# Ledger of designs, part 17: VHH binders against o67189

Target 1, 350 residues: o67189
Amino acid sequence: METTIFQFQKTFFTKPPKERVFVLHGEEQYLIRTFLSKLKEKYGENYTVLWGDEISEEEFYTALSETSIFGGSKEKAVVIYNFGDFLKKLGRKKKEKERLIKVLRNVKSNYVFIVYDAKLQKQELSSEPLKSVASFGGIVVANRLSKERIKQLVLKKFKEKGINVENDALEYLLQLTGYNLMELKLEVEKLIDYASEKKILTLDEVKRVAFSVSENVNVFEFVDLLLLKDYEKALKVLDSLISFGIHPLQIMKILSSYALKLYTLKRLEEKGEDLNKAMESVGIKNNFLKMKFKSYLKANSKEDLKNLILSLQRIDAFSKLYFQDTVQLLRDFLTSRLEREVVKNTSHGG

## First folded at step 4 (VHH)

Design p5 (framework vhh_7nfr_2)
Fold by ESMFold2-Fast, scan of step 4:
Order: C-alpha cells, then structure tokens, then sequence
Structure p5 (fold): chain B 350 residues (1-350), chain A 122 residues (1-122)
C-alpha cells in the first residue's frame, strides 16, 4: 500500500488497516509528528519507541513479535527511529536481511512504524528491506503542501472560529511565515485569541500581533527592511534572528534568492516585458507579493541590485575562503550602508 | 454548497472495463485532493485511490494497483476512475470524496452523492 499521511490518518483511526508495518517519510515532518502524537494518545503505555542505533539485534526482534515478557495479547504501537543505523549494525549479509524481512512480514500482534526524518528517494524505497515492506505493509508519505492548499487550511481555521480575515492580512501572514506549517499554526492561534471578540482581522492588526507578541522572527522581515533600505531596523531584526537560532546561511540563501529575482525583473523590464507577466515568470503570483516587489524595484536601481548580489557573493566567499563570520560580514555591510546615508543627510542639510 | 455527483457504473463481465466520473461543484475543485472510496455489501468502506490537487501525485490501494487509473480535469471540475481488468471483488458502490482535513489531521472524507454501483458478474 502507498498512501498520503492525510488518508492514512483517517483510515488508521476509523477502520484499522490489515497491514501491520508502515514506513512514514516526507517533507512535511510536522504532519508525521502530529500523527505520532495521536498514536501515543491512543496507545498510552502500549506506545513503544525503539532507537536503531541503541538497540541490540535480539532485543529488536523480540520487541516486534512479543507484547510483554509475561505473555499477553495486548496490541502495541512500535515506533522505530534511526532504522538506517540498525541496518548498518545488521551488516551486508543476505541472510541477515532475509531474516529481518521475514520478521517484519510476520508481525501479527502489533503495529510497527518505521519513521524517517526526510523524504526517501526512489533508490531507498526500491532497496531491501523497504522494497519488501511496500509489498506486505504500507508506505506513507507526508508530501509538501502547495501554497494554495496551505492558504485554504488557514482560511478554514479562521472560518471555523467565525473570524473574517482581510485578503491583505492573510497574504501578509502567509509571507511572514514563509508558508511554514508550524509557524502558521502558532501565529494563527495567537490571532484567533486576539480576534475572539471582534471576529475581524485587518492587516494592521496582523502586523501588531505577529510583530509585537511573536518570539519567532521571520527572515522575510529582515529581507523586506534591507530591500527598502531601512538599514537601522534591518540590523535590529538581524540580531533578533541570530538570537532566536536562525542560521546565517539560511538568511543568506533567502536574501540572495530575492536579490536575483529582482535583478531578473529589471532585465526583463529592459527587454520590454510586461512587469506583471515578468513577476509571474519568477514565481510571484499573489497581489501582496507583487506590490512588495514593485516597492523593492522602485527603491533599488539595477546597479543597486547588481552591487547587492556582488556583496552577497563576496560575503559567501570570505566566510568560506578566509573562515570569517557570516553574521559579522552581514552586519558590516549594513552598517556601511547606514553610515553612507548619515553622511549624505548631513552634507545636504538633513 | 458542496455537491459531488458520481456516474458511469453498471454491470460488466470479469475482465471488462468501466470509466467512473464525479462532477464537483460548490467549492474550488483545483484546491483539494480527491479520492475514490468503495463499499461492498456487508463490508466497511475501503479507500481505493487518491489524486493531489494539481494531479501531480496519484496513490492506489494494493488491490487495484496496475488495473485502475485516477485522473482529474481541473477545468471541467471532474474526477475520473478508469477501471481495467475488473474482478468480481471490485463489486461495490463507488463514492467520490473531497478531502476535508485540518492541520491536526482531524478531518474526514466528505461524501455528498449517492455513489455509483459497479457490479462485476457473468
């Protein structure tokens, strides 16, 4: 059986499947964790976790086939992490792999869940023992949700609480979180609590609540401030991102992506391409993002964008070639821009 | 108002083929994953196949894999199930289902039609 995490969740808890062994994998790890949380609630003390790097071969086989040391028929949910490490321990002998497959095929009293922390590629799924598991058990995938589907989930959550959210407020929220399902859950719950009386959410309210109350600082806010040349606020946001554990490489990747898209838009504009069509060609389809990118294009010349890209490439090279701190290089870039603006304002009379 | 109308069932001999259709209205069809679910007399509901909102991903129950093909037309708001090499075990009422799920996976399949009867008999 091959199915999605959404369908598996519905069928497992309503009409238990005949299959006993399942592989859980995918990009949307949050959904796998949600399923396992419900599984733990259902099974309680009969929810057993095995770590493939810690467990012995004998203990592993015993745990899959038996429910207790004193006997008994009580069903368990056995969740296996680090299965790859167990396979390394088992070695490359054909007989050992055949024994593992036979034990998995003969699970009758328990449900076994082999959990991966990433999406498995075709090569892994077509290799033993997972190839055999696919034949007698199930492969359950938590695929990345489309932006449109994520938008619908957010709208549905507000609607079930009787809250009307303005389109611009919704688009801002989705971009602020980068369509990250866990961050969206946290922000939406805060907004639901805030709007419990009035049942209406405006853009200004989303900006106040998400910005003033949130302990999670999004890279989007940093990129927005930098591209609008508000270097003083960008520096403050950068410091917050680092203090909240956001990796400098992630900040660089997102900023570089935005700078390259903007430069591409400037080039397409020079070729006489319609700006709206050009934006859609680089993946910018929603009205709020189009408005933001128009503001970025207005605030930055082609030369500004070229210089930004070159500066970002320089920062990347210096961090790799000279082992210099990426955060400090970014901070230096921002402070140099801030100092230039102060000098300009002073010499022109403010 | 969500409406799902199944059609295309009938009596067919073992080894035969049928094409089921589901006409959807009252919601943004292209934004939802769709599924086919069947129920044989005296049995519970059995999931048959699913297709992602874009049509890029398809999934099948082991009992129908290689024999059935799920497809969708987001312009016509129609879901299809192409059924080949039909067996007596495929005899059931077939339902078109819209995925109605939340972030916490608490949702369930929505069945809005009467289903379409498929009978495989000589």
Amino acid sequence: as target 1 above (350 residues)
Amino acid sequence: QVQLQESGGGLVQPGGSLRLSCAASGFTFSSYDMSWVRQAPGEGREWVSSISDSGGYTYYADSVKGRFTIARDNVKNTLYLLMDSLKSDDTAVYYCAKDDYYWDLSGSFDYWGQGTQVTVSS
Scores: ipSAE 0.017, ipTM 0.417, lowest interface PAE 5.9, mean pLDDT 80

Design p50 (framework vhh_surovatamig_d1)
Fold by ESMFold2-Fast, scan of step 4:
Structure p50 (fold): chain B 350 residues (1-350), chain A 121 residues (1-121)
Amino acid sequence: as target 1 above (350 residues)
Amino acid sequence: EVQLVESGGGLVQPGGSLRLSCAASGFTFSSYDMSWVRQAPGKGLEWVATISDSGGYTDYVDSVKGRFTISRDNAKKSLYLQMNSLRAEDTAVYYCAKEDYEWDYGYFDYRGQGTLVTVSS
């Protein structure tokens, strides 16, 4: 089947489709991310991530098999990143592709989601194995929202909270974020909290609050410190955020979002894509945000980002399935990273 | 609040043509991307075509490319689907849909009963 992410996410959780294998691609990566977040919430520990660049052929086929010692009797949602790298590993022989197609066609107890970080071209969709996936599974496209629709969405969010936003303030916010839905959600939610009593939002206030520290407390400072590996300061800022009423799940969502964007940018960089154009494709269009993301990319390897994504996924699962405190799990993660840096420095004479 | 009224469906022979119309009210039509979606007997909903708020961008499901044309008239608050070279597989109830979004999902708003298109001899 071919469908949009809009139709797919609306129906998947209420009346699941008969198809079991899906390709998720498109320009609005945030909508794919949102779908996967809901999928993770539904499946919990049965939400499994596979990295095509690291997984062996045997491990891949075992993970997709109908028999699983670790999966038990519960249905799993299997999410595959870097599928193109896995295809390179299979090589050019027709028999290898035919085996892959057969394994994917035979999935019936689990759901498999092959996730691309960009919109696939018609030529790619018409080539194996995606051509066959389109016949027995589904191709789900996340098309870009129009700028006018994004503007109306943002305006509606302020209006629902009784907040009057000035036209120049709104335009500044839209331009600053480059109409990126993920960035807009984070900034709009922060601005709503800021204007909760006054119910008016001016250009000066947007300039002061958006992408800036207010009273030395904001989630972006925490994310910045963590991605720059300043774990001691990150721990202090985390405690401040919690004391000021910032929900741990909000922190987790922002971290996961940034980690996935950075991982995507690392992959595009490896393919020889222009970094500035790559950043614009994921919604990072202004020089300030580009500067920050360049710093994050310099501070983190592809493996660092992959491990961060997996760690955040594990923290979320432990908090939900084993009722462990999300804040404590984040502190443990930061402390573990700090200890690794101390050990590394000591081993090098630090 | 939002109302979408579809019309123009009917019985047509294979190879024939039909023009579907959708009259919109209760929202700023020129600010929203619009789509046509269909549901064939015993099948799920299938997206058919989308047109941007300005009309500057259109997209189609592969099975209708070259045969269907989506268009809009923002002054008249109307959406159209010109269907040429109709096939039996195009038999479905066609819905006009307003694309809308919350931060955590996108959705279509099908406010009408749709219009039935039957392609048979």
Scores: ipSAE 0.016, ipTM 0.314, lowest interface PAE 6.0, mean pLDDT 79

Design p51 (framework vhh_etentamig_d1)
Fold by ESMFold2-Fast, scan of step 4:
Structure p51 (fold): chain B 350 residues (1-350), chain A 122 residues (1-122)
Amino acid sequence: as target 1 above (350 residues)
Amino acid sequence: EVQLLESGGGLVQPGGSLRLSCAASGFTFSSYDMSWVRQAPGKGPEWVSGISDSGGYTYYADSVKGRFTISRDNSKNTLYLQMNSLRAEDTAVYYCATDYFDSLWDYGFDYRGQGTLVTVSS
């Protein structure tokens, strides 16, 4: 059977399914985590976790058995992580794969959940052993929720706690997290705690409270504004950073790193590379940063990024060769960019 | 006020076809996954089919796969179930339901209409 995590959750907890083996995969990993949490609550001591990278072949088969690890009296829920690593242990020998399929097909009294940490491609689902699991068991997908549905879930959570959130504050929170449910849960809970007495959340409050994790957050705000070409606000933030003792070389280091990564991503994008895979290859694994980098790529052409890199190299060289103030050179750069934008936006032929 | 109004049920011979409709109002239909659920006399409810909010993904119970087709028109706030090759075992009251059964945030809801009766009899 093939079904969504929502239909499966209702079916499983309302009426026991005849199928005993399920593959859980998908883009919304938080939905799978939520399902497994409810499963653990239901089964208690009868909830068993297996790690495919650590377990031996015989221990694995024994754990799925109705007569060994599970005993014969009570239904068990067996959750398997890192199943791909277990498949590597079996190798590509046909007989080992046939044995695995036979063991899975013969599960009668227990439920087995094979959990993947990403969405499986059609090629993987069409290959053994998952092809056979689809025939005698189920494939359950946790598809990405629509942006509107995610917005409604967040709004309902605030309303449940009696908190009135301003529309611009909510939109900022959603955009900043890239609609990632796990990140949203953490930020929403923090904001609920903050607003527990006041019962209202403004944009300024969300900006102040959300994503307050380190001193580098302030430098990131400057880099963000610069890469989104809001040069006027970037100048104000730069002045604040320097006033608070942030070293100019630290700002230059972070900005240069971002510019080089963005230029690399533009080149990979030109070659038709998958953007998410490309981002991970340059160390951008966090969904918040991926969302920001997508915005930066949209706001900047390849030529814009090349010119930024050259300007940053010039600032570094002038600072070292002529002993010029790095902060003043950065201010000059931002002021020059602001003046070009003003000319561009006001220029017209009569 | 969330409202789901099913229609299109009736008496049909085995091997026949019926098309069910569900008119939705009182919520942003295009933002919710939708399902068809049926309940035969003296039996519990059985999930039949589901469709994602955009219509890009569809899912079916093994008992109806290859015979039923779920679809939606978000511009009309309407959900459909095309039922072909009907069997006596398909006799049930068919309900339109939102696919949101349990809350990600521990705040769940489940909306269900009054249903439409499908009788498959010779």
Scores: ipSAE 0.011, ipTM 0.330, lowest interface PAE 9.1, mean pLDDT 79

Design p52 (framework vhh_surovatamig_d1)
Fold by ESMFold2-Fast, scan of step 4:
Structure p52 (fold): chain B 350 residues (1-350), chain A 122 residues (1-122)
Amino acid sequence: as target 1 above (350 residues)
Amino acid sequence: EVQLVESGGGLVQPGGSLRLSCAASGFTFSSYDMSWVRQAPGKGLEWVATISDSGGYTDYVDSVKGRFTISRDNAKKSLYLQMNSLRAEDTAVYYCATDYFDSLWDYGFDYRGQGTLVTVSS
């Protein structure tokens, strides 16, 4: 049989096929990995991995035919990686290839999955041993999905959660991720969590979530004050956020996202890129956010932004490696910046 | 409760190297495939690399093949990403994640940490 990974996955776990040997190949490797993960969950101790570059011929043939050592003669799922390297060990001898084909054809006790890390060309599929495998087994392809199909899958996921997504919000999400399945999965899950109560997603909301942070309006006030170098007010707002129960990691995520975007914009500015176009390239398309980011860029030099990023990385490391309080590290950072501003203003005749 | 804590990010020159770490707790680490995902400024989450539960199989996004190496230590419940020949476009927040499967679209990543910042600049 010849089939797609989507159809094969549905069929295999609900109504297992008569075929026992399968070739898994394709451009969308993530889908193959997803299938194999589910296969491993189902078979447990009866899930066996063989490496074609390491295994001997005798061990290989035994593994295909022998039932599980665990659970008393239970069937195994045998997954073979680097099958091409195994074929190189067999060489070009006709007798060795004929034996391999015979062993594969006569698998009855186990399921065998030959996994390729790329899409096979028709010349490879038409050559032995895969030509014979196609006749008595299955060829399963993980093709890239069309943009339209990807859009429908995303819409279906939101609909299943009772969430209504505005058309411009959906298009923005698809363009932002470049239709990448893994990125879409992760962003959709974040947006589902965000919209769990109100059950709607607007363009503005998708743009906020796309900043790699949980949405929190109060945290943006803190970030705004910090980036405008109003450290005294930033300290007061930080204390308020903590008293409201806002997690320090949420504050760090938003701040780090903004710092990275600003630093990227400084680099693009040095290359002579148009500022408005550059802001859109980092996801800043809203007029209000553009105005804010222009203010942040005016208030901060490239060196200021490098120092901010470095300080945030140190806070992250110290909280994780030395178990230091993230909030206290942030307060120390803000206090040191406030003291520098006072000294600087006094030194320049303020 | 699944907890994943990333570390090892930093500011590095183009062509430089960094090693990221992830400490896992709250689940049987040795039973799960693990992944690294990243988010660059203005971009959505991008999958970077995956390693099987045994460490025997790895997979990478094309842009990092030959430059990045994913590895794990099941005894220490730790995941690593060795990043060599770093480029400006590798600048992102990096997250470690479990990959579990209930269906093609009903599976999840548990990245409960804030990630770790990687900035590649001169």
Scores: ipSAE 0.008, ipTM 0.219, lowest interface PAE 9.0, mean pLDDT 78

Design p53 (framework vhh_7xy4_2)
Fold by ESMFold2-Fast, scan of step 4:
Structure p53 (fold): chain B 350 residues (1-350), chain A 122 residues (1-122)
Amino acid sequence: as target 1 above (350 residues)
Amino acid sequence: QLQLVESGGGLVQPGGSLRLSCAASGFTFSSYDMAWVRQPHGKGLEYIATISDSGGYTYYSDSVKGRFTISRDNAKNTLYLQMNSLKPEDTAMYYCATDYFDSLWDYGFDYKGQGTQVTVSS
């Protein structure tokens, strides 16, 4: 099956397909993230993420076949990132590729989603294992809308609200966002609220109200700010990440991973292990990340890291046991930390 | 044609309760996540609550958590919002909305109904 992300989303949530394995690829990553967010909501505890560069062959095959006992349904939604790296680990031998294809073809208990962060070319789609996936599963493409179509959608949205937008204001907005759908959605909503009474939007108003931060906003920036104890900026970045469609569990996963690695590094340091070797043992191999982790270790005591891990475990438990919003729990955590720093700075600085 | 018809609003005293209903037609109701959003006079739209297509998962804004309950009856194509411990700041026009992916816009912006007015005052 070959289809668009628009058709696939309607089909999947309305009348679940008989196919069990899907490849999600395309230029418009925002649309894939929107689909995955709804998938996470539907599956809850039965939504699982695999990283192809980290997972072993045996763990991978087990994860595809095992069902969950949580969330009312026994089936899982298994989302796979970095699948290309998993393929490299399998090597070039025909038997290994044939086993993978057989396992994928015989998935009956779960839904499997192989996610690519870019549009796949015909060469890759016509090569194994994706060639076989196209026959027994589905290839789902998130195509970019044309600039003209995006411009028309933005104009239609303003007109629906009775707002007249100046041509230069519109062009500035489109240029500022680079025609990015997520950013345009957020900025258009903000501008509509701003122009709700006057029903006119000028270039100066767009310059004051709208700005793009998506190129500078990512999960790493949030984690970096939090671990360096800049809680005020961390709160602003968190709001941007959620607005840009980054799933709260993705934020929690990366933050928890960093906290656990840092705590492990503190323990290895106590045992006299070489820091560079210790970092490599927990997957930190590039010089940029090594430099950042050294800064995090300097900024946080072992007790700070233990308390962070405990707080993250509490957030995870509260979101699951009490159905509380993970984002709000993270905001509450950061706000409490910010209040502590304000008190400390006031008493220390005067 | 997709149609959403809200009802159940009215004037109520602080601390009182109201139950809002939304009758859906023109689409497969059981296939879409549904939301309640509100708009106070002279202010922007505020998200209140979301419920998944099956009813298995619900999410609430902090301002209403513990006071409001969203629910749905897929057999009747109806969405509900039970509002308890109402406060003056809950005064707003309440809209039923569907998360229609093709729009590219959030349900909090893409309401389809005419709304139902809730006024909380003495």
Scores: ipSAE 0.005, ipTM 0.128, lowest interface PAE 10.0, mean pLDDT 77

Design p54 (framework vhh_7uia_1)
Fold by ESMFold2-Fast, scan of step 4:
Structure p54 (fold): chain B 350 residues (1-350), chain A 124 residues (1-124)
Amino acid sequence: as target 1 above (350 residues)
Amino acid sequence: QLQLVETGGGLVKPGGSLRLSCVVSGFTFSSYDMAWVRQAPGKELEWVSSISDSGGYTYYEDSVKGRFTISTDNAKNTLYLQMSSLKPEDTAVYYCAKEDSYLWDEYSGYFDYWGQGTQVTVSS
């Protein structure tokens, strides 16, 4: 079957298709992310993520063909990222590709979703193993939304918050992001926070709030929640990022960078340096990011930041030395912090 | 028990007009933004038009601006799409849908579709 993400999302959860293996690809990655979020919500513990660059052949085939002594496990949704890297491990041998195709064709009890982070070209779709997947499974494409539809969605989001956006400000925002929905989501959320009291956005305000690290904004929400000590929401966002193909090492790198900058700012503050100048010295130049970092500094002591840095170093070391799951180590860290918050709140009441 | 019933489709010549109706039951009609979405044979779903829950704001895909008019009658719980200057390219199944205003929320999605739609065929 070949279909669009709109048709697939419309029917999958109410009238599931007979096919069991699907390729999700396309330009509008946000729509794929939205579908996977609903999928994760439906399957809960039965939602499984496989990384094609890390998984062995044997582990891969076992995950797709799970069978118990009683005829099988509960139905799972198996989501596969970096499938191209897995194909490279198999090599160009016809025998290995034939085995892979046979295993995929024989999936009966689970749903398998092979996720690509870009639109596949006709050559890839017409080549094995995807050519065979199109015959016994489905190819689902997330085509780009029209510019008019994207503009309408952005205006609607501001309007829901009671914010009036000037035409030139809106035009600038859309052009700055190239109509990228993931980037627009994060810029719109920053602008909503900025405009909360005045309920109006001008071109000058949009220009002041925009900043050069927008390409990393897909993990910004997680880092923000963690640094503001909202560990419960941070855990939920972490799970979403992983389920949508954000690599754990990328999350670690961004979090570590922020923690080190904050620690440096605490030290400069102790020496009596002007906070605004100190922030600019570590690359924090726009007003929105300065306000966020002031909030992080208020929420975290120097000791909190030092302990965060040490914990991140330990997670990195344990994942490398003992081959432990980085995501599980991050979850353990966050749950330990959440539990300490609960103890602090209840110990005075007991 | 939500229900959307689309009517008003049919065969029309280029340059003609049709009015589509969608009767809504099972929820508070005026609390939701409503949309018309269409699907041409062998093509993907295409958003056509939206109207706010207040009726104060309307939005249209560029290809239908000036030709289509979306409206509501809250007393009748009915959504309308008045189509004029119809073109062969407007041939599609038209669905009415409750629009998801929280597209930015990872769990929100974009539309809830109800019923089987109504067929519009524009042929010369």
Scores: ipSAE 0.006, ipTM 0.423, lowest interface PAE 9.8, mean pLDDT 78

Design p55 (framework vhh_7uia_1)
Fold by ESMFold2-Fast, scan of step 4:
Order: structure tokens, then C-alpha cells, then sequence
Structure p55 (fold): chain B 350 residues (1-350), chain A 120 residues (1-120)
């Protein structure tokens, strides 16, 4: 069967399906997590998690077979993460895949949920073992909520607390998170706490507070300032991120990822490839992020990006090989860049 | 026992009006946000409108703004959807749903649905 997470959540808990194996995938990961939370609440100790990257082949089959062959046992919900890594472990042999499909087809006493952290493409769904799972089990997609629905949910939370949020502040928050409901929930909760007394949120306050103490999104301002060569502000933001518990290695990973993508885009641009298609090929599909990356490409030459990548590799190596403080190395890098920009300005002025 | 019962659906001509009702029992109605969600034939579930637990805040999908009005009567434990200027594309089964208090976009209880058909 193929269905949506909305239809599935509506029917699963009231009129349980005959199918026993389900693939959960989609863009709206928050809805999948919410479904799994309700599932855990219902099954309690009979809720079991398997990690495909860690579990051995034997342990995997034992976990599924033991519960399925003992029909007198209480029903369990078995949730499988990193299933793709388990498939890599099995290899590409037809016999191995056929065994997996047979084991999944024969589940009758329990429910098995194979969870993906992204939306699966038609090619992946049409390939084994998911092709067979679609025939005897179910494929459940968590489609994005409409932008208007997400906007209303966010506004609802602010208004319930008596908080007036400026329209440009709201749009900024929605665009930077790419309408990602998991990130929005975290940022909205922080902003509500911040505005609990004042009851007003401006664009400047959202920029400063929303992204100061969250995981991935609070690093974005730092990366943005650095790639736009505002090194003085980048240094101040870096100090704030570190003081609020953001690990330097996390900052390095995000910055390195951006630098590598930008360098790849410069190469594709030189070959005359369409920039929009090139951006999508490196995972940049959000219109706000595309706009930002265009700005970064304008601000940085290919040589600038190459030098940034080399500097980041050197910082990583020095922190590991010589036990140097990554924060201090990154700070020194930014200070050095600030000094070089001063020299460039002076050469044009005198 | 929790129960959501929708009524008021039917056949109506384009440009017509209908009022859907949802009678709620088994929980404190005024403590939860309520929603209307629809499913057109062969299509996925689509959120239509929501109302806060106080009844003070209402929200609408863009395609129904200005045509539909969501309201509650907390004394009667009843949710309403007043539909005007109906179009053929509004043809769907309309579900009354209780929104989870803490989890955005999740509906933990659903009614059986009421059929709305807009046809000449």
C-alpha cells in the first residue's frame, strides 16, 4: 500500500492495517518523529529500536524472526534506523536480498517500521528491497505541510503568549529555517522565552536571539558573515557561539561543507553549466539558500575558496596533531583575514 | 469515551453555502485546538482551517480565506465550519480533528467525516 503520514496516523491507531512492514520517509521529518513518539507511548517496553549501521546481519534476522515466530508473545513495534547502511553490509548479491525480503514478508506478529531521514526518490522506491515492501507492506510519505499552514502554526504560538512578532521578523525566521518545522519549534520556543516580558519581537532581535543557541541554525550567521568577508562581526559571533556551548568542530564541519560546495559551484560555472541546476546537484534546493550562495560566489573568487579550504584543513590538522585549541586557531585565522582586508583597502587609498 | 461526530455535509451548487458541525465529547473541548481537514477524491488530506482553544485565533489555508469561517460554541462542545461561495474543487470529505496540544501539525483524534459535493 502507498499512503501519506496523515492518512496513516488517522487509521493506524484506530483501525490497524493488515500490513506489518512500513517504510516511513518524506520531507516533513517532524511528523514522522511525532508518529513514532505516539507509537512509543502505545507500545512502551514493546517498542524496540534497531540501528542498521551497528547491528550484525545475524542479530538483525534474530530480532525479526524471534518476535515473528512466537505468535503467543505480546505484539511489538520494531523501528529500524540507518537501513541503507544495513543494506550495504548485505552487499549486492541476489540471494542476500531475497533472504531479507522473505524475512520481512513473513512478519505477522509485530509491526516493523523502516525509517528514512529524507524523502526517497522514485528510483530508490522502485529498487529492491523497497519494491517488494510496497507490495506486501506499506510506503508512508510525510509530505511537507503547506507554507501557509506552517506560518499559521508559528503565528499561533506567538499570539497564544501575547507576543507581537513583526512581519519581516517572521518571514526571516521562516526562510532561514526553510520552513523546517523541527527547527522552527526549537527557535520559536527560544524566542517566546526571550520575549516573555517585552511581548514584542523585531527583526534584529530574531537575528540575534533565534540563532544564538540552537544546533545547526545558530552557526549560519557566523558562516554568512565569514563568506561575505565581514570578519570583525564574524569574530564577535564566533565568541558568542562558543560561550553558548556550540562545539568548534561543529562550526568547522558546516564551514568546510559550504566552502567545498562553493568551490564546486565555481568549477561548474567555469564550464558554463546552469547555476541553478549546479546548486541543486550539491544539495542547495531552498530559494533563500540559493540567494545566499549566489552572494557568496560574488564575494569570493575560486582562489579565495581554495585558500579557505586549505586554511580549514590546516586548522583541523593542527588541532589533532599538535593538540592546539581549535577555537584559538579559528580566531587567529579570522584575525589574519581582517588584517589582510585592511592592507587591501590601504593599497587603493595611498 | 472520546467522540467526534460531523454533520452538515451534502450536495450543493457552485456559489452555494453549507455549515458543517462537529459535536465533541470525552475531553475538555475548550482546552484544545480544533481543525477541519478535507480529502478530495483520489487526493491526500489537506488542512483547511484551525481554531485555538479559546476560540480567539483562527487560521485558514489560502484557497478558502474569505469564503470559510471556523468557529466554536464551547458551551455546546461544537465546532463549526461555515462555507460560502463553494467551488467544485471544494468537493471532499471534511473531517473534524483535535490537534495535539504540544505537537504542531499532528492530529490525535479524528471524526468519521462528512461528504461535501459541489456540483451543478
Amino acid sequence: as target 1 above (350 residues)
Amino acid sequence: QLQLVETGGGLVKPGGSLRLSCVVSGFTFSSYDMAWVRQAPGKELEWVSSISDSGGYTYYEDSVKGRFTISTDNAKNTLYLQMSSLKPEDTAVYYCAKEDYWDYGYFDYWGQGTQVTVSS
Scores: ipSAE 0.005, ipTM 0.426, lowest interface PAE 10.0, mean pLDDT 80

Design p56 (framework vhh_etentamig_d1)
Fold by ESMFold2-Fast, scan of step 4:
Structure p56 (fold): chain B 350 residues (1-350), chain A 120 residues (1-120)
Amino acid sequence: as target 1 above (350 residues)
Amino acid sequence: EVQLLESGGGLVQPGGSLRLSCAASGFTFSSYDMSWVRQAPGKGPEWVSGISDSGGYTYYADSVKGRFTISRDNSKNTLYLQMNSLRAEDTAVYYCAKEDYWDYGYFDYRGQGTLVTVSS
C-alpha cells in the first residue's frame, strides 16, 4: 500500500494494518518524528531501534523475527535508520538481496519501520528492496504541511495551554516565521511562557515578544559563551540579560534544554550514531545551529555535560526549596568554573 | 508555571517496596503522557516507565518489568510509581517527566526528584 503520514498516523493506532513492514520518508520530518514518538509510547520496551550502518545481516534478521517476552505485548515495533548503509554492506549479490526481501515479506509477529531522513525519489522507490516492500508492505510519505494545517497545529498548542490568541496576532506570528515549523516551535514556546498567567495573546504582545530579537540573541549569546567556556563574557552577558528584565527561569530553561540535548548527542555519538541525523532528531535542523552544536560537543566532555546538568538541577532546587536567588546561584556557578579554568591553565602551562 | 513535585523516596532493604508520587500543577495534567525517569549516581538518565494521558496504556523498561507499576489519578493531578522487589541497581533519583509530542525527545518540566536508596 501507498499512503500519507496523515492518513497512516490517524489509522495505525485505532485499527492496526495487516501490513507489517513500512517505509517512512518525506519532506516533513516533524510528522515522522511525531508518529515514532507515539509508536514508542505504545510499545515501550518493545520499541527497538536499529542502525543499518552498525547492525550485521544476521543480527538484523534476528531482530525482525524475534518476539519480545517483555513489555505489555509480545509484538515489537522495530525501527531501522540508515537502511541505505545496511544495503551497501549487504553487497551486490542477487542471492543476498533476495534473502532480505524474503525475510521482510515473512514478518508476521512484529511491525518494522524503515525510516529515511529525506523524501525518496521514484528511482529509489522502484528499486529493490523497496519495490518489493511496496507490494507486501506500505510506503508512507510525509508531504509538506499546508499553511492551513500549520495554523491549526499552532492553535492546538496554544489551546492545550488554555491560551486564547487573537486572529491577527496568530496571522502575524505565522507570517513572521514564514510557516517554518522549527521557528514556530521556538516562538510559540516563548509566547506560551509570556502568556502563562494572562492566558490571552494580543497582536501588540506578539509584536513585542516575537520582535525581541535582541533578547533572544542575548539569551543565545549567554548559552553560547557558557557552553564554549568563556565564563568571563558569560557573566557580563548574564548581568545584561537580568538588567533587561529577562526572567532567570527562562535562562535556566534554555540552558537546561541545551545541556540535555548535548548530553543526548554525546550518548548517541558513543553508540556510533550519525551525528547529523542525531542532531535533527533533537530539533537541530539549521546548518548554523548544527555547526554551533558541533562546537559545543567539541568543547564539552560527557562528564562536563553531566556536571552542568547536575549543577543546574541544584540551582533549581535551591531557588525553589530555599528561596535562594537563581541569578546569584548561576553567578556562583560561572565564577567557580572561571576559577577552575584559571587553575587548570596555570597547572598545565610550560 | 509548570511544576512537578516528586515524593515517597527513602531507604529500603533489597526485596522491599516503595510508592512514589508526583504532584503536577500549572498545566492540564489529563492532556499529557507522563513518564518516570531515574538517574543513578554518576550515570545518565534512564527511562523507567510511561503512561498515556487517559491511563489506558502503560509501558515499562525491561529492567523493571513485572516489578514496577505506573498509574495516574487525573482528578488529583497525581502520577504514581509502585516499586516492588527492589534491587540495589534501582538506587537512583526518580524524576516525574511531562511528555509533549511537539518537543518529544527530552524531558522538560521534570521536578527535583526523589531519592531511592536500596541497601542492606
Scores: ipSAE 0.008, ipTM 0.157, lowest interface PAE 8.8, mean pLDDT 78

